# VH-VL binders against Cytochrome b561, DM13 and DOMON domain-containing protein At5g54830, part 4

Target 1, 109 residues: Cytochrome b561, DM13 and DOMON domain-containing protein At5g54830, of Arabidopsis thaliana (Mouse-ear cress) (q9ffu6r31to139)
Amino acid sequence: SSLIGHESEFKMLQHQLRGVFTVVDDCSFRVSRFDMLSGSEVHWWGAMSSDFDNMTNDGFVISDQKLNQTFKNSSFIVRLLGNVTWDKLGVVSVWDLPTASDFGHVLLS

## First folded at step 5 (VH-VL; framework fv_ciduvectamig_arm2)

Design A48 (from C12 with heavy chain R101K, light chain Y93W)
Fold by ESMFold2-Fast, scan of step 5:
Structure A48 (fold): chain C 109 residues (1-109), chain A 121 residues (1-121), chain B 110 residues (1-110)
Amino acid sequence: as target 1 above (109 residues)
Amino acid sequence: QVQLQQSGPRLVRPSQTLSLTCAISGDSVSSNSAAWSWIRQSPSRGLEWLGRTYYRSKWYNDYAVSVKSRITVNPDTSRNQFTLQLNSVTPEDTALYYCAKGRYYWGFDYWGQGTLVTVSS
Amino acid sequence: QSALTQPASVSGSPGQSITISCTGTSSDVGGYNYVSWYQQHPDKAPKVLLYYVSNRPSGVSSRFSGSKSGNTASLTISGLQAEDQADYHCSSWTSSSTLVFGGGTKLTVL
């Protein structure tokens, strides 16, 4: 993918979300310096654009990793679900599913 | 085009339950992109958000702390509407009540016509 | 009292610019970018002017703009017109996933 090596900081919208996002390979990304206050049922979420309608109607879970705790200055690798490819994503969000809340996101394209 | 039509009593006695209905047309109350709120307005307190209901795989509700112990916001998918029930009302609950549609953290882009509810003997 | 602080009134003349402030805390305005602004004419429901601090819905004039610095969000109306005379309300989502409003500001166009 042309996105391999892409790096950006999360835009914080809420829950003190901070961190650096890096595309590692065709099936994974790294998150570093990651801060987040806990939510209800937080997921790694993907969509083509960051507008709320696209995120809620056409967004989807991109990883089996649940973000079920508070994070402070954490660093880890996240693996994409087998059916997810970078060309299907314009945005990666930290998304609280029950509240339809975007804690923050990075733009990919 | 989305339209919200309010109905319910305009006069409620202290200690009774205030009950209002908001009928929805042009959208579904179970739309995954919508959240359905009740908001009131009074000269003394201005605009005050009371609570909301929304569907995301299951129904959820959020309520303002000030009314949480006596409020219920309930959807009705069969009639495509949602209701406000506010228990144990006092004269402080006298206000113009609105229902409104928002997307979760978006502003409220559709509002009902408003219902002036007076709490008095 | 309202959770967010707005001036009770503001005035300006046609063609001028005015700014209305909305001050909260780090648990609402200062902590998040979920500030909305509403315009309300007499006997009408509020109409959304801005969301996400500075984003305009379709159909809202570019004369309305928004910004935020620290715990204070601001609505600026440029090129004031007589029809802008109305009440203006700010709102913010909070760290508790609730929404709070400001006290409202009456704009008089002189």
Scores: ipSAE 0.008, ipTM 0.615, lowest interface PAE 11.1, mean pLDDT 87

Design A50 (from C12 with light chain S97Y)
Fold by ESMFold2-Fast, scan of step 5:
Structure A50 (fold): chain C 109 residues (1-109), chain A 121 residues (1-121), chain B 110 residues (1-110)
Amino acid sequence: as target 1 above (109 residues)
Amino acid sequence: QVQLQQSGPRLVRPSQTLSLTCAISGDSVSSNSAAWSWIRQSPSRGLEWLGRTYYRSKWYNDYAVSVKSRITVNPDTSRNQFTLQLNSVTPEDTALYYCARGRYYWGFDYWGQGTLVTVSS
Amino acid sequence: QSALTQPASVSGSPGQSITISCTGTSSDVGGYNYVSWYQQHPDKAPKVLLYYVSNRPSGVSSRFSGSKSGNTASLTISGLQAEDQADYHCSSYTSSYTLVFGGGTKLTVL
């Protein structure tokens, strides 16, 4: 993907979400200096655009890692689910599924 | 356009269950972009959010701490409606009750007409 | 005992600007950008004026604007008009995934 090596900071909307997002390869990304306060059922979430209707109606889980804890200055690799490719994603969000809440996101274009 | 229509008894005796129904048109109670809330209003306490139900691959409920032990908010997909049940009511539960649709980062964009419920013997 | 603090009343004259504050804590207004404002005329259900602190729904006048600093959100009404006379309510998301309201503010247009 032309996105390999892309790096950006999460836009913080709530839950003290901070961090740097880096596309590592066709099936993974790295998150560094990651801060987040606990949510209800938080997921790595993907959509084509960050508008609320698209995020809720056409968004989907992109990784099997659940973000079910508080994070403080954490760094780790996140693997995409096998059927997820970068060309399906305009946005990667930290998304609390029960509350339909975007804690923050990165744009991939 | 979305419309919410409320129905239910307007007089409830202390210790009984308060039960209200909100019928939805123009949207689905199982819409992934909406949550369906009950909110009440009284002169002494102002507006109070009581609880909500919403569908995200499965049904979820959230309730205000003050009523959590007494409240149930239930969806009915076959009739496209949702209900409030508030158990063990006291005169302090006397209020104007609204159902509302939550969207736009917890904004309530459509409200029912309101139902004044009086709790007295 | 509303969770969020609003002044009970504010007043202004036509053409002026007024501001209504909504003060909470770091567990609601200060922690999240999910603050909404509602206008309520007598015998009517509340109508959403602003969501996400400052976003205006379609059909809401640009005279209504919102901001937030620390634990306090503010609604400003510019070019005050007679029809703005109403009750104004704020609400906020909480760290418990619930919603709380302010006590409401009665606006009198003199």
Scores: ipSAE 0.221, ipTM 0.783, lowest interface PAE 4.3, mean pLDDT 89

Design A51 (from C12 with light chain S95Y)
Fold by ESMFold2-Fast, scan of step 5:
Structure A51 (fold): chain C 109 residues (1-109), chain A 121 residues (1-121), chain B 110 residues (1-110)
Amino acid sequence: as target 1 above (109 residues)
Amino acid sequence: QVQLQQSGPRLVRPSQTLSLTCAISGDSVSSNSAAWSWIRQSPSRGLEWLGRTYYRSKWYNDYAVSVKSRITVNPDTSRNQFTLQLNSVTPEDTALYYCARGRYYWGFDYWGQGTLVTVSS
Amino acid sequence: QSALTQPASVSGSPGQSITISCTGTSSDVGGYNYVSWYQQHPDKAPKVLLYYVSNRPSGVSSRFSGSKSGNTASLTISGLQAEDQADYHCSSYTYSSTLVFGGGTKLTVL
């Protein structure tokens, strides 16, 4: 994928979400310096665009890791679910599913 | 406000292609907040989602595994409609076919009237 | 066979409450809150009754409520009325960008 090596910072919208996003390979990304206050049921979430209608209507979980704790300056690798490819993603969001809330996101295009 | 109107043959011979059309009013088939699905219903199998088409900068399709090898769902932006083509039909494809607008968060909020398709010789 | 498991039938008397379950796996009902419920009267298309587990569309009575625990979503109908007699279907988004339905439940109001 042409996105391998891409780096960007999360745009913070709420819950003190911070971090650097890096595409590692076709099936994983790294987050570093990751901060987040706990939410209700937070997921790694993907969609084609960051607008609310697209995020709620076409958005989907991209990893089986649940972000169910507070993070402070954390770094780790996130593996994509087997059906997820970078060409299906315009945005990666930290998404609280029960409240349909975007804590923050990175744009991939 | 949104209405879906179905049309197409109600009798299809085994081994032929089943073809149905769903005409949309009150929304655009290229709306980036919707997906356009075909769902069928039979007494033995209940409701089965078959597939969908949707526009997000480009057109995408998703299909149920059970029909993936013989199904196509196609949009037609000039007529504001979408179609189902199901190849190599058997009597097991006899069902009431619905088109529907899907919005993941809101579910299937509008449905067509349904078309009973019988597959027999 | 249906991907999601529902009881084939339930019954109740006017004024009672009933609950219909919808059981899947962690890759559908347990993984996402994109669970919807549909009411279907004879010879009519299904109509969305609940979306996102528990949200009601405009015009749907507050007698209809939804919940989810683990891999099981539930529809509860309180204060049963004769017009509630219908088939009820659940559906869920899956991790593979497909949708699945339950087998359907026939509600009889006695």
Scores: ipSAE 0.007, ipTM 0.606, lowest interface PAE 10.9, mean pLDDT 87

Design A54 (from C12 with heavy chain S57Y)
Fold by ESMFold2-Fast, scan of step 5:
Structure A54 (fold): chain C 109 residues (1-109), chain A 121 residues (1-121), chain B 110 residues (1-110)
Amino acid sequence: as target 1 above (109 residues)
Amino acid sequence: QVQLQQSGPRLVRPSQTLSLTCAISGDSVSSNSAAWSWIRQSPSRGLEWLGRTYYRYKWYNDYAVSVKSRITVNPDTSRNQFTLQLNSVTPEDTALYYCARGRYYWGFDYWGQGTLVTVSS
Amino acid sequence: QSALTQPASVSGSPGQSITISCTGTSSDVGGYNYVSWYQQHPDKAPKVLLYYVSNRPSGVSSRFSGSKSGNTASLTISGLQAEDQADYHCSSYTSSSTLVFGGGTKLTVL
């Protein structure tokens, strides 16, 4: 993928979300210096665009990892679900599914 | 434009089930950007959120702790409506009941007209 | 009692500013920016004034503003007008995926 090596900081919208996002390979990304306050049922979420209607109607879960805790200055690798490819994503969001809330996101373009 | 229209009995006897319906126009009950709540209002307790139903890949329900054992909020996609069922009512359940649509960050942007339900013999 | 604490009543004169507080805990108001404010005139359903602490829906006057500090959210109404006389309610999302309301504040414009 042309996105391998892409690096950006999360835009914080809420829940004190911070961190650096890096595309590692076709199947994974790294987050570093990751801060987040716990939510209801928080997922790694993908969509083509960050606007609310696209995120809710056309967004989808991109990883098995549920973000079920508070994070403080954490670093780890996230593995994408087998059917997810970077070329189909414009946005990676930390998304609280029950509240339909974007805690923060990175843009991949 | 979104409109919520409420219907259901105004009088319910203690120990019975309170049942209300909220008919939706201008939006879908299965809209991924909305959640559908029941809220009641009484002079003694003010506004109380009771519960909600919403669709996100599957149906979810959330209920206030105070009513969780007695309440069901149920969507009906074929009629584009949702219902409240509150079991084992007491006079304390006497209130003005509203249905409402919640969106982004849980602001309720549309409300039904309200139904005054009295629980007495 | 309501989960969120509001003063029962507030009063002001036309042209003045007033502030209504809404106090919760770190598990609701203090933990999240999911605070909404509603205006309710007699015999009418509540109408949303603010969401996400300070965002105004289309059509809501800029005289209404919101803020939050710690466990307390505040609604400020500037340039009071007679039509502002109403009940004001705050609400917040909780860490348990529920919603709670404040007790409501009756605003009298004298």
Scores: ipSAE 0.135, ipTM 0.757, lowest interface PAE 4.9, mean pLDDT 89

Design A56 (from C12 with heavy chain S57F)
Fold by ESMFold2-Fast, scan of step 5:
Structure A56 (fold): chain C 109 residues (1-109), chain A 121 residues (1-121), chain B 110 residues (1-110)
Amino acid sequence: as target 1 above (109 residues)
Amino acid sequence: QVQLQQSGPRLVRPSQTLSLTCAISGDSVSSNSAAWSWIRQSPSRGLEWLGRTYYRFKWYNDYAVSVKSRITVNPDTSRNQFTLQLNSVTPEDTALYYCARGRYYWGFDYWGQGTLVTVSS
Amino acid sequence: QSALTQPASVSGSPGQSITISCTGTSSDVGGYNYVSWYQQHPDKAPKVLLYYVSNRPSGVSSRFSGSKSGNTASLTISGLQAEDQADYHCSSYTSSSTLVFGGGTKLTVL
């Protein structure tokens, strides 16, 4: 993917979300300096654009890793689900599914 | 345009169940971008959020701690409505009850007309 | 008591500005930007004035503005008009996936 090595900071919207997003390979990304206050049922979430209607109607879970806790200055690798590829994603969001809430996101375009 | 229409009994006896219905037009109760709440207002207390139901590939409910043991908020997709059931009511449950649509970027953007429910013998 | 603290009443004269505070904790107002403000006239359902701390729905006057500092959110009404006389309520999302309201503030336009 041309995105391998892409690095950007999360835009903070809610829950004191901070961090650096790095595309590692075709199947994974790294999150570093990751801060987040706990939510209801938080997921790694993907969509083509960050507008609310697209995120809720056309968004989808991109990893089975759970974000079920508070994070402070954490670093880890996230593996994409098998059928998720970078060309399907314009946005990677930290998304609280029950509240339909974008805690923060990175844009991939 | 979205409209919420409330119905249900206005007088309930202590220890019985308070039941109200909110009929939705202009949106779907199973919309992935909305959540459907019950909120009450009493003279002795301000507005109090009671609970909500919402669809995100499956149904969810969230309830306020103060009523969690007595409350159910249920969707009905066939009638495009949702209901409040509050068990074991006391005179302290006397209030004006509203249904409302929540969208977190918009807050509660549409409200029902309100139903004054009195709990007395 | 209400989960969020608002002054019970505020007053102002036509043309002046007033501010209404809404104070919570780090688990609600301080932790999240899901703060909304509502205007309620007698015998009417509340009407959303602001969401996401400072965003106005279409049709809401720019005289209404919102801000947040720490655990306190604020609603400011500039250029007070007689029709602004109403009750004002704040609300916030919480760390427990619930919503809480403030006690409400009665605005009197003198």
Scores: ipSAE 0.215, ipTM 0.778, lowest interface PAE 4.1, mean pLDDT 89

Design A58 (from C12 with heavy chain N32H)
Fold by ESMFold2-Fast, scan of step 5:
Structure A58 (fold): chain C 109 residues (1-109), chain A 121 residues (1-121), chain B 110 residues (1-110)
Amino acid sequence: as target 1 above (109 residues)
Amino acid sequence: QVQLQQSGPRLVRPSQTLSLTCAISGDSVSSHSAAWSWIRQSPSRGLEWLGRTYYRSKWYNDYAVSVKSRITVNPDTSRNQFTLQLNSVTPEDTALYYCARGRYYWGFDYWGQGTLVTVSS
Amino acid sequence: QSALTQPASVSGSPGQSITISCTGTSSDVGGYNYVSWYQQHPDKAPKVLLYYVSNRPSGVSSRFSGSKSGNTASLTISGLQAEDQADYHCSSYTSSSTLVFGGGTKLTVL
């Protein structure tokens, strides 16, 4: 993918979300200096655009990892689900599914 | 254009079940961008959110602590509606009941017309 | 006893600005940016004015603005007009995945 090596900071919208996002390979990304306050049922979420209607109607879970704790300055690799490819994604969000809330996101330009 | 149309009995006897229906047009009860709530209003307690149902790969329900043991909010996808059932009612459940669509972080952008329910013998 | 505290009443004259406060705790208003404001005219259902603290739905006048500091959210109405006379309600999400309302504020435009 031409996105390998892409790096950006999460745009914080709520829950003190912070961190640096890096595309590692065709099936994983790294998150570093990751901060987040716990939500209800938080997921790694993908969509083509970050507007609310697209995120809720056309968004989907991109990783098995549930972000169900508070994170403080954490670094780890996140593996994409087998059916997820970078060409399907315009945005990667930290998304609280029950509240339909975007805690913050990165845009894949 | 979204419309919410309420129906159900306006008089309920103490200890019985209060049942109301909210019929939805212009949106789907299983829409991933919406949640469907019941809210009541009384002079003594003001506005009270009672509970909601919503679809996100599976159905979820959230209920206010004060009614959690007595309340059920159920979707019906075949009729595109959702219902409130409140068990073991008392005169304190007398209120104007609204159904509402929640979007955008618990903001309610469309409301039903309201149903005044009186609980008395 | 409403979960969120609002003044019972507020008043102003046409053209003035007024502010209505909504105070909760760190488990609701202070902990989350899920604060909404509603306007209710007599015998009508509430109408959403603001969501997510400060976002306006289409059709809501820019005279209505919202903010939050600590455990207190505020609704400001600038350029008061006679039709602004109504009850105003705040609401907030809670750490228990529930929603609570304030007691409501009656705005009188003199």
Scores: ipSAE 0.190, ipTM 0.777, lowest interface PAE 4.2, mean pLDDT 89

Design A59 (from C12 with heavy chain S33T)
Fold by ESMFold2-Fast, scan of step 5:
Structure A59 (fold): chain C 109 residues (1-109), chain A 121 residues (1-121), chain B 110 residues (1-110)
Amino acid sequence: as target 1 above (109 residues)
Amino acid sequence: QVQLQQSGPRLVRPSQTLSLTCAISGDSVSSNTAAWSWIRQSPSRGLEWLGRTYYRSKWYNDYAVSVKSRITVNPDTSRNQFTLQLNSVTPEDTALYYCARGRYYWGFDYWGQGTLVTVSS
Amino acid sequence: QSALTQPASVSGSPGQSITISCTGTSSDVGGYNYVSWYQQHPDKAPKVLLYYVSNRPSGVSSRFSGSKSGNTASLTISGLQAEDQADYHCSSYTSSSTLVFGGGTKLTVL
């Protein structure tokens, strides 16, 4: 993927979300310096664009890791689900599924 | 466009179950951008959120800690409605009960007409 | 008691501005931008006035504005009119995925 090595900071919208996003390889990314206040059922979420309609109607879970705790200055690797590739994604969001809420996101390309 | 219509008994005996229904028109109870709440209002406690139900790939509910042991909020997709059941009521449950549509980023944008429920013997 | 603290009453004269505060904790008002304000006239259901701290639904006058600093959200009503006389309620999302309301503020337009 041409995105390997891509690095950006999350845009904070809510829940004190902060962190650095790095594409590691074709099936994983790293988050570092990650802060987040707990939500209802928070997921790694992907969509082609960050507008609300696309995020809610055409968005999808991109990892089986759930973010159901408070994070403080955490660093870890996130593995993409087997059917997810970087060319399916315009945005990676920290998404609270029950409330349909974007806590923050990174734009890809 | 969206309308919420409440129904149910207005007098309940202490220790019985309070049951109310909220019928939805203009939206689906399983809409993935909405949540469906019950809120009550009394002179002593003001507005008090009780609980909600919502659909996001599966059904979820959240309940206020003060009522969690006694409350159920259930959707009915066939009738496009949702219900409140509050068990073991006491006179302190006397209140004006509202159903409402919530969108967290929008707040509660539609409310039912309200139902005054009196708990007395 | 209500989870969020509002003054019980506030008053002003037509044409003036008033501000109503809503104080919580870092686990509700201070932690999230999901603060809403509601206007309630006697014998009516509450009507959403502001959401997301400062956003106005279509049809809500620009005289109503919202802000937040730390654990306190504020509703400001400018150019007070007689019809603004009502009860005003704040609400906030919490870290427990619940919603809490303030005690309500009665606005009297003198």
Scores: ipSAE 0.038, ipTM 0.709, lowest interface PAE 6.9, mean pLDDT 88

Design A62 (from C12 with heavy chain D62Y, light chain N55D)
Fold by ESMFold2-Fast, scan of step 5:
Structure A62 (fold): chain C 109 residues (1-109), chain A 121 residues (1-121), chain B 110 residues (1-110)
Amino acid sequence: as target 1 above (109 residues)
Amino acid sequence: QVQLQQSGPRLVRPSQTLSLTCAISGDSVSSNSAAWSWIRQSPSRGLEWLGRTYYRSKWYNYYAVSVKSRITVNPDTSRNQFTLQLNSVTPEDTALYYCARGRYYWGFDYWGQGTLVTVSS
Amino acid sequence: QSALTQPASVSGSPGQSITISCTGTSSDVGGYNYVSWYQQHPDKAPKVLLYYVSDRPSGVSSRFSGSKSGNTASLTISGLQAEDQADYHCSSYTSSSTLVFGGGTKLTVL
């Protein structure tokens, strides 16, 4: 993917979300200096654009990791689900599924 | 564009169930970008959010703590409406009841006309 | 009794600015940027004025602005007009995925 090595900071909208996003390879990304207050059922979420209508209507879970705790200055690798490829993604969001809430996101293009 | 039309009894006796319906036009009750709430207003308690239902791959319902044990908010996709059922009502449930559409980021952008419900014997 | 605290009343003259506060806790206003403001004229349903602390829906005058500091959100109305005389309500998301309202503020335009 031409996105390998892409690095950007999360845009914080909610829950004190902070961090740096890095595309590691075709199947994973790294987050570093990651801060987040706990939500209801928080997921790694992908969509083509960050507008609310697209996020809710066409968004989908991109990893089986649930972000079900508070994070403080954390660094870790996130693996994409097998059916997810970078060409399907314009945005990666930290998304609270029950409340339909975007805590923050990175744009990939 | 979007309109919410309320219906239901305006007088309910103590201990009975208060039932109101909100009919939706211009949007779908199963729209992934909307959530559907009931809110009431009284002089003694002001505005109170009671509960919401919405569809995001599955149905979600959330209720205010004060009414959680006796409230149900139910969608009906075939009739494009949602209902409020509030059990075991008391005179304290006397209020002007509104249905409303929310998107969490946009607040409540469309409201029904309101239904004044009196709970008395 | 209301979860969020607002002043009961505020007043101002045409052309002036007024500010209405909405104070909660870290589990609502302080923890979440899902703060909305509503304007309500007598015998009418509330109308959304601001959402996400400071965003305006299409058609809402730029005279209405919002901000938040700690556990307090504020609505500011600049260039007061007679039609601004109304009740103003704040609301916030909570850590339990519920919504709470403030007690409401009656604005009198003198």
Scores: ipSAE 0.055, ipTM 0.702, lowest interface PAE 6.1, mean pLDDT 88

Design A63 (from C06 with light chain E52Y)
Fold by ESMFold2-Fast, scan of step 5:
Structure A63 (fold): chain C 109 residues (1-109), chain A 124 residues (1-124), chain B 110 residues (1-110)
Amino acid sequence: as target 1 above (109 residues)
Amino acid sequence: QVQLQQSGPRLVRPSQTLSLTCAISGDSVSSNSAAWSWIRQSPSRGLEWLGRTYYRSKWYNDYAVSVKSRITVNPDTSRNQFTLQLNSVTPEDTALYYCARVYYGWGSYAFDIWGQGTLVTVSS
Amino acid sequence: QSALTQPASVSGSPGQSITISCTGTSSDVGGYNYVSWYQQHPDKAPKVLLYYVSNRPSGVSSRFSGSKSGNTASLTISGLQAEDQADYHCSSYTSSSTLVFGGGTKLTVL
């Protein structure tokens, strides 16, 4: 993927979300300096664009990792689900599923 | 615009099941940006949220602890409606019952549309 | 007893400002900005006045404003008018992904 090595900061919308996003390979990304206050049922979420309608109607879970806690200055690798490829993603969001809330996201070039 | 219309029996005997229906127009019961709730109101308890159903790749239900063992909130996509089933009712379940929408779009997170209300009396 | 605490009643004269409080815990009002206020006239369903603590739906007068400090949210009505006489209810999401209401406040316009 041409996105390998892409790096950007999360746009903070709520829950004090902060961090740096890096595409590691075709199957994973790294987050570093990751901060987040806990939500209801928070997921790594993908969509083609960050507008609310696209996020809710065409968005989907991109990783099995559960974001079930508060994070403070954390760094870790996130593995994509086997059916997820970078060419199908315009945005990666930290998404609270019950409330349909975007805590923050990165846009993919 | 979105409207909710309630129907169902207004008199229920103790130990029976209270059943109400909320018909939706102007929105879909399977909307990914909404949740569909039942709320009741009585002088002694005030407003009390009972439960909700919502669609996010699959159907979810959440229920208030006080009614969790007796309640079911079910969507019906073919009729664009959702129902309340409350089992083993007692006179304490006498209340004005509302259906309502929570719309999560545009940051609202509020009960923005309400049904007309149904007064249900539980008595012998 | 309701999960959120509101005064049972408040009163004011036309043109005055009044404030209604809604007190919860760090697991509801204090933890989230999903606080809403509802106005209810006799024999009517509640109508949303404010959401996200302080946001007004289209058509709601700017006389209604909201704020939050710690575990307490507040509704302020300025320029009080006779038609403001109603019951006012607060609500909040909880850390258990449920919703709770306050006991309601009866506003009397003197």
Scores: ipSAE 0.155, ipTM 0.743, lowest interface PAE 4.5, mean pLDDT 88

